# VH-VL binders against GTPase-activating protein BEM2/IPL2 (BEM2), part 5

Target 1, 199 residues: GTPase-activating protein BEM2/IPL2 (BEM2), of Saccharomyces cerevisiae (p39960r1967to2165)
Amino acid sequence: VPLEDVCERENTLIPTIVVKLLEEIELRGLDEVGLYRIPGSIGSINALKNAFDEEGATDNSFTLEDDRWFEVNAIAGCFKMYLRELPDSLFSHAMVNDFTDLAIKYKAHAMVNEEYKRMMNELLQKLPTCYYQTLKRIVFHLNKVHQHVVNNKMDASNLAIVFSMSFINQEDLANSMGSRLGAVQTILQDFIKNPNDYF
Key: E = the ipSAE of ESMFold2; O = the ipSAE of OpenDDE; V2 = 0.75 times the mean of E and O plus 0.25 times the DockQ between their complexes.

## First folded at step 1 (VH-VL)

Design o3 (framework fv_ontamalimab)
Fold by ESMFold2-Fast, scan of step 1:
Structure o3 (fold): chain C 199 residues (1-199), chain A 120 residues (1-120), chain B 112 residues (1-112)
Amino acid sequence: as target 1 above (199 residues)
Amino acid sequence: QVQLVQSGAEVKKPGASVKVSCKASGYTFTSYGINWVRQAPGQGLEWMGWISAYNGNTNYAQKVQGRVTMTADTSTSTAYMDLRSLRSDDTAVYYCARDEDFWSGYFDYWGQGTTVTVSS
Amino acid sequence: DIVMTQTPLSLSVTPGQPASISCKSSQSLLHSDGDTYLYWYLQKPGQPPQLLIYEVSNRFSGVPDRFSGSGSGTDFTLKISRVEAEDVGIYYCMQSIQLPYTFGQGTKVEIK
């Protein structure tokens, strides 16, 4: 289901499943070594995904502080899977080329060029509200993971690699001969290190 | 005992495709990444790409982008590398290697290699 | 892409004598997590590469104490205190701090 349809159905700016999964990781998973890098059990990930579908992500009685979900890496894996399975990527198919072309143009100067930051903010503001708010929530979450790098060993560069495929679909990647994946990684690394420059 | 066992040698004509397999055993397949590295005769090592057995995410080296597809079959604990539009300079030994710390580049165990010869 | 440069490209060592291989990267391999993403591999004749040293200085399981890695930033060294016949092969350094992962050209070590 499209991200906009989920937010409309739930009457929320960010899908409830995203909020619940990220809050649980922030509660007990930030110091997990290899968070997002070390995969959780596929069985546990699928079971959790099914529980959200069956028990209702918006139900206040549904809690991730259940013995079934003790494995933090399964919660992290469920979040990654949810993003990967979105019909459209978080930069959107319509705008991913604008984001990546901007990063490619500015290359090594992206993080220090004030014009680049201004143009990036303009592109972010063109995203549908639910995409913008969901991206903002995710970026600030990943910034928290990055802040715990001493314990978890996952800095902005590692996180950008892990999440890059959630921001560009395989069709857009293939059409660019892979050059846009590096651009996505550069954008995400900068967002994670400097979220207040963009959100 | 961690083992990666690759498929046998292939001889192909230019323009053909080849699909190399890498069967994993002795560990939880979905907990690790698989890298593909090739070595042309008498040459050094060249990284081709990576696949996550966890979610199927891939990243390919620019030189083979558009011609390579990496897949992983969780039910058989087998990774595959499919290389299309073969050229004579694709002649190499192709290795799969486990990424011990998932995306770390820590290639702790390697397959025995698959020789692919492309000749007319 | 990060370029990895090894020197020398080949060396012949009398058994029991030390050997030293240098690896230089075009940019720092030090990550903000405090780790340096530099690895050493040995490829013996007719065999796949095998991991020797991970993260600059850590010996992989089963690797003899005669192997040691050192360095920081962009300059790294692999040392073998006493070269033995089983150490013959091609040694490669590799970086994994960013994609694409890149290898040095290799250093061939032979016994005289």
Scores: ipSAE 0.000, ipTM 0.436, lowest interface PAE 17.3, mean pLDDT 83

Design o4 (framework fv_ontamalimab)
Fold by ESMFold2-Fast, scan of step 1:
Structure o4 (fold): chain C 199 residues (1-199), chain A 121 residues (1-121), chain B 112 residues (1-112)
Amino acid sequence: as target 1 above (199 residues)
Amino acid sequence: QVQLVQSGAEVKKPGASVKVSCKASGYTFTSYGINWVRQAPGQGLEWMGWISAYSGDTNYAQKVQGRVTMTADTSTSTAYMDLRSLRSDDTAVYYCARSLEDYGDYVFDYWGQGTTVTVSS
Amino acid sequence: DIVMTQTPLSLSVTPGQPASISCKSSQSLLHSDGKTYLYWYLQKPGQPPQLLIYEVSNRFSGVPDRFSGSGSGTDFTLKISRVEAEDVGIYYCMQSIQLPLTFGQGTKVEIK
């Protein structure tokens, strides 16, 4: 289900499943070694996905503070899987080439840092509201993970690598010359290190 | 429950080809890579290559480059390893193993049961 | 190719006693990202390998706390504090800093 349809159905700017999963990780998972890199039990991940579908993600009585969900890596895995399974990536199909072309130019030293940041902000403001707000929430979450790198061993570079394929869909990746995946990694690493420059 | 179930044992003549399958269940197939590792009788483990179930991108060990093709069918959640121009020293148990979706981290968390391939005249 | 060398190649342990396995790499496994790409696997007789330890010292889900990994650079150790009958098998270290992925030759652990 498209991101805008979820937000419209729930009357929210960010899907409830995203908010609940990220809040739980921020509550008890930020110091987990290899957070987002080490896979959670797939049985626990699937059980959690089913619980959101069946028990109502928007229900205030549904809580992740339940012994069924003790495995933090299952919560993290559920979130990463949700992003990867979106029909359209958070950069959107219509704009992903604009984002990645900008990063490729910057990496080739074809523009200075301040020009790159200005143009990146212009692209971000063109995203649909639900995409922008969801991306902003995710970036600030990953910045918190990065801040805990001493304990979790996951810095911005590591996080950019593990999330890169969640921000470019299979069709766009198959049509790229490999550099677009690297461009996504460059963008995400910068967002995670410097979120206030962009959001 | 994560499971990787491989096809049955194969006996081949030198010069033939073999295609081993690895059917995944209990997880989102496209979220992980599949690695192929072989083990000759009484010997250690040898990595053969990797495929992304998401993109179809592959990376093969140089020793088998040119003789191996790895594919993934997302509609059936099945990965395949096709090895050509078989030699007696290709006799081994072939394992598929799931890895993280990242290119930089090849931790193998779940393995198939193995497929015995015997190459003899 | 990075060469992984394990010692000893075999060891016999009385139940309840500790065991220690060494793994040495021909090149440093420390990446510029700060991560060390070293893993430990156990292969029980007639079974596929199973993951024990990832990135030097982290126990995989479900692995008992009697297993611990340590080391840095090129020298790594897997320790079992109190060996049990179910720990019998061949232990392998693996590096993933450079392709091709390479394994040590294996260490066979048996109960006396």
Scores: ipSAE 0.000, ipTM 0.452, lowest interface PAE 13.5, mean pLDDT 84

Design o5 (framework fv_ontamalimab; at its last look DockQ between E and O 0.02; V2 from the best seeds 0.00; counts 0 for: pae E 7.9 > 2, placed apart)
Fold by OpenDDE, look of step 2:
Structure o5 (fold): chain C 199 residues (1-199), chain A 122 residues (1-122), chain B 112 residues (1-112)
Amino acid sequence: as target 1 above (199 residues)
Amino acid sequence: QVQLVQSGAEVKKPGASVKVSCKASGYTFTDYGINWVRQAPGQGLEWMGWISAYNGNTNYAQKVQGRVTMTADTSTSTAYMDLRSLRSDDTAVYYCARDQYDILTGYYEDYWGQGTTVTVSS
Amino acid sequence: DIVMTQTPLSLSVTPGQPASISCKSSQSLLHSDGKTYLYWYLQKPGQPPQLLIYEVSNRFSGVPDRFSGSGSGTDFTLKISRVEAEDVGIYYCMQGIQLPYTFGQGTKVEIK
């Protein structure tokens, strides 16, 4: 289901599942060594997904503090998997190439940092509201994770590597578009390090 | 290059315990979990449980719950399966298998140990 | 627990001929994410199981195209278009939608 459809259905700017997952990770997972790097059991992740679907993430009856979800990596895995399973990149299908082209250009030293930031901001402002807000929420979350690097050992670079896979669709992954993947990593790394420069 | 090498065959008496090891190599041990599956002679496959090599979290099948303990030693990249109060119907080949799905890439992988024969006889 | 039921339990096939194995689950293996978590394994004599098909119809890496999987919900089929000697072994379906993972009884495939 497209991100816009989810948000419309839920009458939210960010999918409820994303909010719940990130809040829980921020509550008890920020200092977890290797957060987001460690793959979780597919069974555990699926169980969590089922719980969200059945018990409802939209109501306050479901809590991630349940003993069933004691493994933070399962929650983190669920989140990564959710992003990857979105039909569209958080940069949107329509604009993902604009983002990556900009990053590639900047990396090639074809523009100064201030110009890059300006243009990136312009692109971000063109995103649908739900895409922008969701991306913003995720970036600030990852910034928090980055701030806890002393404990979790996950800096912006590591996080960018991990999540770059979740920002491109399965087809792109299969085609091993190295240049695009690298561009996404560059963008995410910068977003994570300096979220206030962009959002 | 990924390999799972299990310990040798065991012969035990009823009521005894057995500990099977599974040494992993060719990948970062803590990045994946380990499944244990057994197969009685001439029978099918039975999933026993799962352990996270990263944090030691476990999930056991109800049939063996209370008698099984799975552990992971990160220093040696070795997973262990300890089965207690052995009985004749525990006679089986025991396999370790790495987690088969990479949630980062969305691709499936499949790595199994060679199996460990455990015989329980009076 | 989800019960997996395979039919037949044994199959003898002439080389070059097709083979078909059925697997039924006691509940749907369709997840809300749109994926169906049904797997096929082959256990060759004296070896551990090896993955053939994941998520109903996707061939695992290195698996010949003579193997195909199909089905939906609770009914699944593994087909071998032309059985070869190397295909001898026991085939298992497995559900991976929830723990505990459960397997079918297995189908022994032999060559006539």
Scores: ipSAE 0.023, ipTM 0.670, lowest interface PAE 3.6, mean pLDDT 89
Fold by ESMFold2-Fast, scan of step 1:
Structure o5 (fold): chain C 199 residues (1-199), chain A 122 residues (1-122), chain B 112 residues (1-112)
Amino acid sequence: as target 1 above (199 residues)
Amino acid sequence: QVQLVQSGAEVKKPGASVKVSCKASGYTFTDYGINWVRQAPGQGLEWMGWISAYNGNTNYAQKVQGRVTMTADTSTSTAYMDLRSLRSDDTAVYYCARDQYDILTGYYEDYWGQGTTVTVSS
Amino acid sequence: DIVMTQTPLSLSVTPGQPASISCKSSQSLLHSDGKTYLYWYLQKPGQPPQLLIYEVSNRFSGVPDRFSGSGSGTDFTLKISRVEAEDVGIYYCMQGIQLPYTFGQGTKVEIK
């Protein structure tokens, strides 16, 4: 289902499933070694996704603080799968070239840092509200993971690599011969390290 | 390039234990979980359990719960399945298999060990 | 546990003729995410299983286009349009929607 349709249906700015998964990881998963890199059982991930659908993501009685979901990696895997399966990436198909072109220009030393940040903020403000709010929530979450790198071994660079494929679709990657993937990684690493410069 | 190489055939008596190894090469061992699947002579495939090669988290099939222990040694890139209190119906070929689905990328890969024959005979 | 049932258990086909295998699950394999977690494997004599089809109808890399998967919910079919000598073996369907992963009992395909 498209992100904006989920937010409209739930009358929220961020899908409830995203909020609940990220809150649970922040509660008990931030020090998990290899968080987001460690494979979770796909059967456990599917069971969790099914529980959200059947028990209701917006139901106050449904909680992830349950022995059924003791594996933090299943919660993390559920979140990664949700992002990857969005019909459109969070940079959006319409704007991903604008985001990545800006990063490529900056890396080629064609603009100064302050100009890059101003232009990046202008692009972020053009995203639909639910995309912007969801991206903001995710970035601040990943910043918290990065802050726990001593324990979890997942710094901003590692997280950017892990999540980069969730922010650009296969068609856009193929059209660029893979050159835009590096730009996405650069953008995400910067967002994760310096979220207050952008959100 | 990617290979999973298993230990050799074992013959055990009822009540004994067997430990089967699965050595991985050609990829980063800690990036994927390992599944164990067995096949009794002339029978179908039966999933035994799964282990994370990164942190050692496991999930076992109920039928063998309490008798099986799966471990992973990251220094040697080797996964192990230890099955205790062997019965004649544990006679099977035991396979290790790397997780097929990469949740992050959405791509499938398919890698299996060659199998280890375990015979439980009095 | 989800029970997977295959029909037929054995098929003898003349080279170049089609083959069809049915797989039924005791409950729906359609997840709320819109995906159906049904897979087909081929096990050749003396070898481990190899993946043919993932998520009902998608051919795995390198699998010839003579193989096709179809179905929905609880009823699935694997078709081989023209059986070749290299296709001999036992075919298994598998569900990956929940643990434990479970397989059908297998369908043996032989050449006449």
Scores: ipSAE 0.012, ipTM 0.625, lowest interface PAE 8.4, mean pLDDT 87
Fold by ESMFold2, look of step 2:
Structure o5 (fold): chain C 199 residues (1-199), chain A 122 residues (1-122), chain B 112 residues (1-112)
Amino acid sequence: as target 1 above (199 residues)
Amino acid sequence: QVQLVQSGAEVKKPGASVKVSCKASGYTFTDYGINWVRQAPGQGLEWMGWISAYNGNTNYAQKVQGRVTMTADTSTSTAYMDLRSLRSDDTAVYYCARDQYDILTGYYEDYWGQGTTVTVSS
Amino acid sequence: DIVMTQTPLSLSVTPGQPASISCKSSQSLLHSDGKTYLYWYLQKPGQPPQLLIYEVSNRFSGVPDRFSGSGSGTDFTLKISRVEAEDVGIYYCMQGIQLPYTFGQGTKVEIK
């Protein structure tokens, strides 16, 4: 289900599932060693996904503070799976090349940092509102994870690698020979480290 | 595996020119810049300039401005440094190095060629 | 141009003993982005330079923890807590804040 349709259906700017998953991770998972890198049990991930499909779609009071959801890595796994399964990336299919081309130019000395930041902000302003707001929420979440790196061992670089697959579709990965994936990692690393420069 | 392979040693007379090649492999050539750095015998490292393989933009050190031309051939993934009006104090080992961007460290030279010895003598 | 001055220019060290190299810049290396663009390279005999330390104090990937960097503004230090035979070579500091990029004169480290 497209992100726009979810936000329209819920009358929200950010999908409810995203907000609930991230809030729970922020509540009890920020110090989990290997958060987002170490997988949760697949059974727990699937159970949580099914609970959201059955309960979360129809029950505003659905909560993750429950004995069923003890495993933080399962909650994190569910969130990663949700992003992976979106039909369109958070940069949007229409704009993903604009984002990655900008990062490639910057890495190749084809523009200075000041210009890169200005143009990146211009691109962000062109995203549909639900893409922008969801991306912003995720970036600030990942910044919090990064700030806990002493305990969780997940810095901005590691997080950028983990989440880069959610921002490039499989066809672009196969055709780009890694160039666009590296560009996405550079963008995400900068967003996570310096979110206030962009959001 | 990133690799930069440079052309062989050159012996030149004062007033001549030299063109050193730097063939890149193991990465997307147009995504990076190439720095040129030289090292005179028994001396330290001296930055000469860089070229963007993306669009051909260059920046040259003032000391060699007007005598150097840096180019990049994207079809062969090869960067060139042409130094003209050679003088005896241009005798050095000339290195090409990939100009890496790292969000944590900015721009720096990560992979270096093996070096090309240029000797300028009468 | 930013002048980078290293001391000492040569250092003979007994294996297992510490070494310390100073690097001073003629201008602050602190950029408006909050980062300090001071780098340390090692050039082993017969090899091109390789990166050791970035942003003053951070070890590059694969660099042993016996290497450490410190300093701020214009005054920087590379320390090797215990020198090993593989550490022989010429050490350079470099500034990457302004073109032209400039290197110190180098410090040759040898084993006694």
Scores: ipSAE 0.016, ipTM 0.578, lowest interface PAE 7.9, mean pLDDT 86
ESMFold2 (binder alone), look of step 2: mean pLDDT 91; pTM 0.917

Design o6 (framework fv_ontamalimab)
Fold by ESMFold2-Fast, scan of step 1:
Structure o6 (fold): chain C 199 residues (1-199), chain A 120 residues (1-120), chain B 112 residues (1-112)
Amino acid sequence: as target 1 above (199 residues)
Amino acid sequence: QVQLVQSGAEVKKPGASVKVSCKASGYTFTSYGINWVRQAPGQGLEWMGWISAYNGDTNYAQKVQGRVTMTADTSTSTAYMDLRSLRSDDTAVYYCAREGYSYGEYFDYWGQGTTVTVSS
Amino acid sequence: DIVMTQTPLSLSVTPGQPASISCKSSQSLLYSDGKTYLYWYLQKPGQPPQLLIYEVSNRFSGVPDRFSGSGSGTDFTLKISRVEAEDVGIYYCMQSIQLPLTFGQGTKVEIK
């Protein structure tokens, strides 16, 4: 289901499933070694996904404090699965080339740093509200993970690698012969390290 | 008016280091990157690397990677290029040049050049 | 690395006659933003290089109308409609679409 349709249906700026999963990780998972890199049990991930679908993740009776969800890596895996299954990536199919082209141009020294940040902010503001707010929430979450790197061993570079495939569709990646994946990683690493420069 | 003024000529022995300065004036120093380009006697132009005066990020050409360090001092509007383990083939005129890019002007202003001679 | 190849390597021009310099890149310099990242520089004897043309065909501030740039993709040309004594020097093309920045080997222009 498209991200905008989820937000409209729930009357929210960010999908409830994203908020609930990220809040639970922030509550008890920030120091988990290899968070987001070490996969959770696929059975637990699927069970959690099904619970959101059938138990009404948007009502107050559903809680992640249930013993069924004790494994933090299953919560993290469910979040990654949700992002990968979105019909459109978080940079959107319409704008992913604009984002990645901007990063490639900056790396080629074809623009000054201040111009790059201004143009990046302009691109971010062109995203639909639900995409922008969801991206912002995710970036600040990943910044918290990065801040706990001493314990979790997941710095901004590691997180950018893990999440890069969630920000570019397979179709857009194939059309660039993989050349844009590095640009996505560069953008995400910078967002995670310096979120206040962009949000 | 935009000016880039470089330090004076240097004569060094093989194995020594040289640090060339490039003082900027007439514009907001932190708004533009500084590139370093060298030219050996009778030869063409060779790009050495780039530094952002905004955040200090650098990128160096492969040939000098590991031997060069570029820095920028925003309090004095001065960029520096430090080249170590000098060899005779490092003998060249070294130029700093402003990135420019505002509307596509790249290397829009250049320093006067610093002659570095490496001889034993 | 993108290789930039200039022809001719040198040319001798009678004052007032035209001159033409070719620059070929090993890869397209057209970027997805619609811009082509090709530049022309002139180095006069004993002086630093100076920018003549940016983005293929745009004259830099103070550059005389007799200079013009053209081309697309991988093939570019710099033309001087009437060569004057002050135009003597070495001309370089450069690409900035990707690092490392690379220059052509240079074309020496002399008065006959």
Scores: ipSAE 0.000, ipTM 0.423, lowest interface PAE 19.8, mean pLDDT 83

Design o7 (framework fv_ontamalimab)
Fold by ESMFold2-Fast, scan of step 1:
Structure o7 (fold): chain C 199 residues (1-199), chain A 122 residues (1-122), chain B 112 residues (1-112)
Amino acid sequence: as target 1 above (199 residues)
Amino acid sequence: QVQLVQSGAEVKKPGASVKVSCKASGYTFTSYGINWVRQAPGQGLEWMGWISAYNGNTNYAQKVQGRVTMTADTSTSTAYMDLRSLRSDDTAVYYCARDLGDYEYYYGMDVWGQGTTVTVSS
Amino acid sequence: DIVMTQTPLSLSVTPGQPASISCKSSQSLLHSDGETYLYWYLQKPGQPPQLLIYEVSNRFSGVPDRFSGSGSGTDFTLKISRVEAEDVGIYYCMQSIQLPYTFGQGTKVEIK
């Protein structure tokens, strides 16, 4: 289901499943070694996905502080799978080339850092509201993971690699022959290290 | 619940090609990679390669590179291994197995298909 | 390629007695993420391999607690505290720290 449809159905700016999964990881998972790299139990991930569908992810009484969900990597895996299965990526099909072209020009030293940040902020402001708010929430979450790198071994570069495939859909990746994946990694690494420059 | 079901046994002549299928169910097919592993009669396990069901990226073992093609059809949740220019020493049981790793990060194999016996004889 | 070497290659065990299998890698299997990418699989007669242990010492879902893994770096051990008839088969260690994935040659466990 499209992100905009989820937010409209739930009357929220960010899908409830995203908020609940990220809050639980922030509560007890930030020091997990290999967070987001290690996939967790497939059985636990599927059980969690089913619980969100059946027990009401939008119900305020639904909680992840439950012994059923003791495996933090299953919570993280559920979140990664949710992003990967979005019909449209968080940069959107319409704008992913604008985002990646900007990063490519910056990496080629065709613009100064101040200009890059200004233009990146302009692109972010053109995203639909629920895309922007969801991206912002995710970026600040990943920044917290990065801050715990001594314990979890997942710095901004590692997180950018892990999440890059969630920010460019199969069609856009195939049409560019994979050439834009590195640009996505560059953007995400910068967002994760310097979230206050962009959100 | 998570299950990989492979196509039936094949008997081929040297020089022919074989295409083995691996149909996935009980999980999101595009979220995991598929490994292909073979086992010659009475021998150990030999890794042949990996494919991402997400983007179709592949990595093949050097011994079979140039003769093997791995593909994934997301509409049917089915992975395929096509092995060409068959030799008698390609006689083996061929397994598909789900990789828990995500894209660039390989983790290991958890769920295996039942195996497909491929016999190459004149 | 990383070479995986198992000992012994064959083991006959009286029911209820313990069994121990060694696996040695030609290079360290410790990743920079702090995990060690060493796995144990069991192939029962006529069946595909099944995962027993992941990352050295973690039992996979449904695996009985009589199975335990240990080790570090290049030296690893799989132990079965009390071998049962259903444990008969060939045991393989595998590394996934780098491609290609490589397996030990296998250890056949049978009941006396």
Scores: ipSAE 0.000, ipTM 0.473, lowest interface PAE 12.4, mean pLDDT 84

Design o8 (framework fv_ontamalimab)
Fold by ESMFold2-Fast, scan of step 1:
Structure o8 (fold): chain C 199 residues (1-199), chain A 120 residues (1-120), chain B 112 residues (1-112)
Amino acid sequence: as target 1 above (199 residues)
Amino acid sequence: QVQLVQSGAEVKKPGASVKVSCKASGYTFTDYGINWVRQAPGQGLEWMGWISAYNGNTNYAQKVQGRVTMTADTSTSTAYMDLRSLRSDDTAVYYCARGEYDLWEAFDIWGQGTTVTVSS
Amino acid sequence: DIVMTQTPLSLSVTPGQPASISCKSSQSLLHSDGKTYLYWYLQKPGQPPQLLIYEVSNRFSGVPDRFSGSGSGTDFTLKISRVEAEDVGIYYCMQSIDLPYTFGQGTKVEIK
């Protein structure tokens, strides 16, 4: 289901499932070694996904502080699965080339850092409100994971690699020989390290 | 716990097709790509292609382009490699291997291999 | 295609002695993200390949510390400080910076 449809249905700016999963990871999962890289149990991930899909689960004050969800990697895996199943990337299909072209120009030293940040902020402001708010929430979450790198071994570079596939379609990846995926990784790494420059 | 289990050995005649399965367990199937690698008797490793379990997108090596189809069934966590118009030089052990979330990551989990023999 | 060249193609080692395998790529494996996409695998007789080293120098889970990887750009080395009987097999380097993914031709390690 499209992101805008979920937010409209729930009357929210960010899908409830995203907020609840990220809050639980921030509560007890930030020091988990290999967070987002090490897979969770498939049974636990599926059970968690089904619990959120139950009629009225969120309306019933559904909690992740349940022994059924003790495995943090299952919560992280559920979140990754949700992002990958979105029909459109968080950069939106219409704008992903604008984002990646900007990063490519910056990496080629065709612009200074201040110009790059200004233009990046202009692109972010063009995103639909729910895309912008969801991206902002995710970026600040990943920044917290990055700040715990001594314990979890997941720095901004590792996180950018893990999440990059959510921001580019496979056809564009194959046609660019990986160059646009590299651009996405550059953008995400910068966002994760310096979220206040962009949000 | 994390494992890939492949289907059994196949003996085929030239011109036939073969479909090898690779069943994943112990991880979120859709978070990873599945790579297919073959090894002819006494030869080295040759990459054949990959499939994204997330969206079904594929990339095939030039040598098998047009003869191979890779698919993934998310309901059974099983990847398939279908190779058509078999020739004697397709005789090999075929492996599936997990490529992790990023396609640029190492192949950390391998199936046990499926021997495919193409003979008269 | 990126060509991966291994030397030597075979080596016979006395137990307890060191072994060294070289891998050279036709193009740099360093990506703009700062990572180098070079991996080492071991295939023991009758078994599938198993990951030994990822991203040039990182040992995979369960791999003994007598295995070490090093190198940069186009030149890479796998070292075994003390070869044991369990280390017999064929060693392969692999690059994943560009499609198609390519392997070296393999280095056979045997005990004398």
Scores: ipSAE 0.000, ipTM 0.437, lowest interface PAE 15.0, mean pLDDT 83

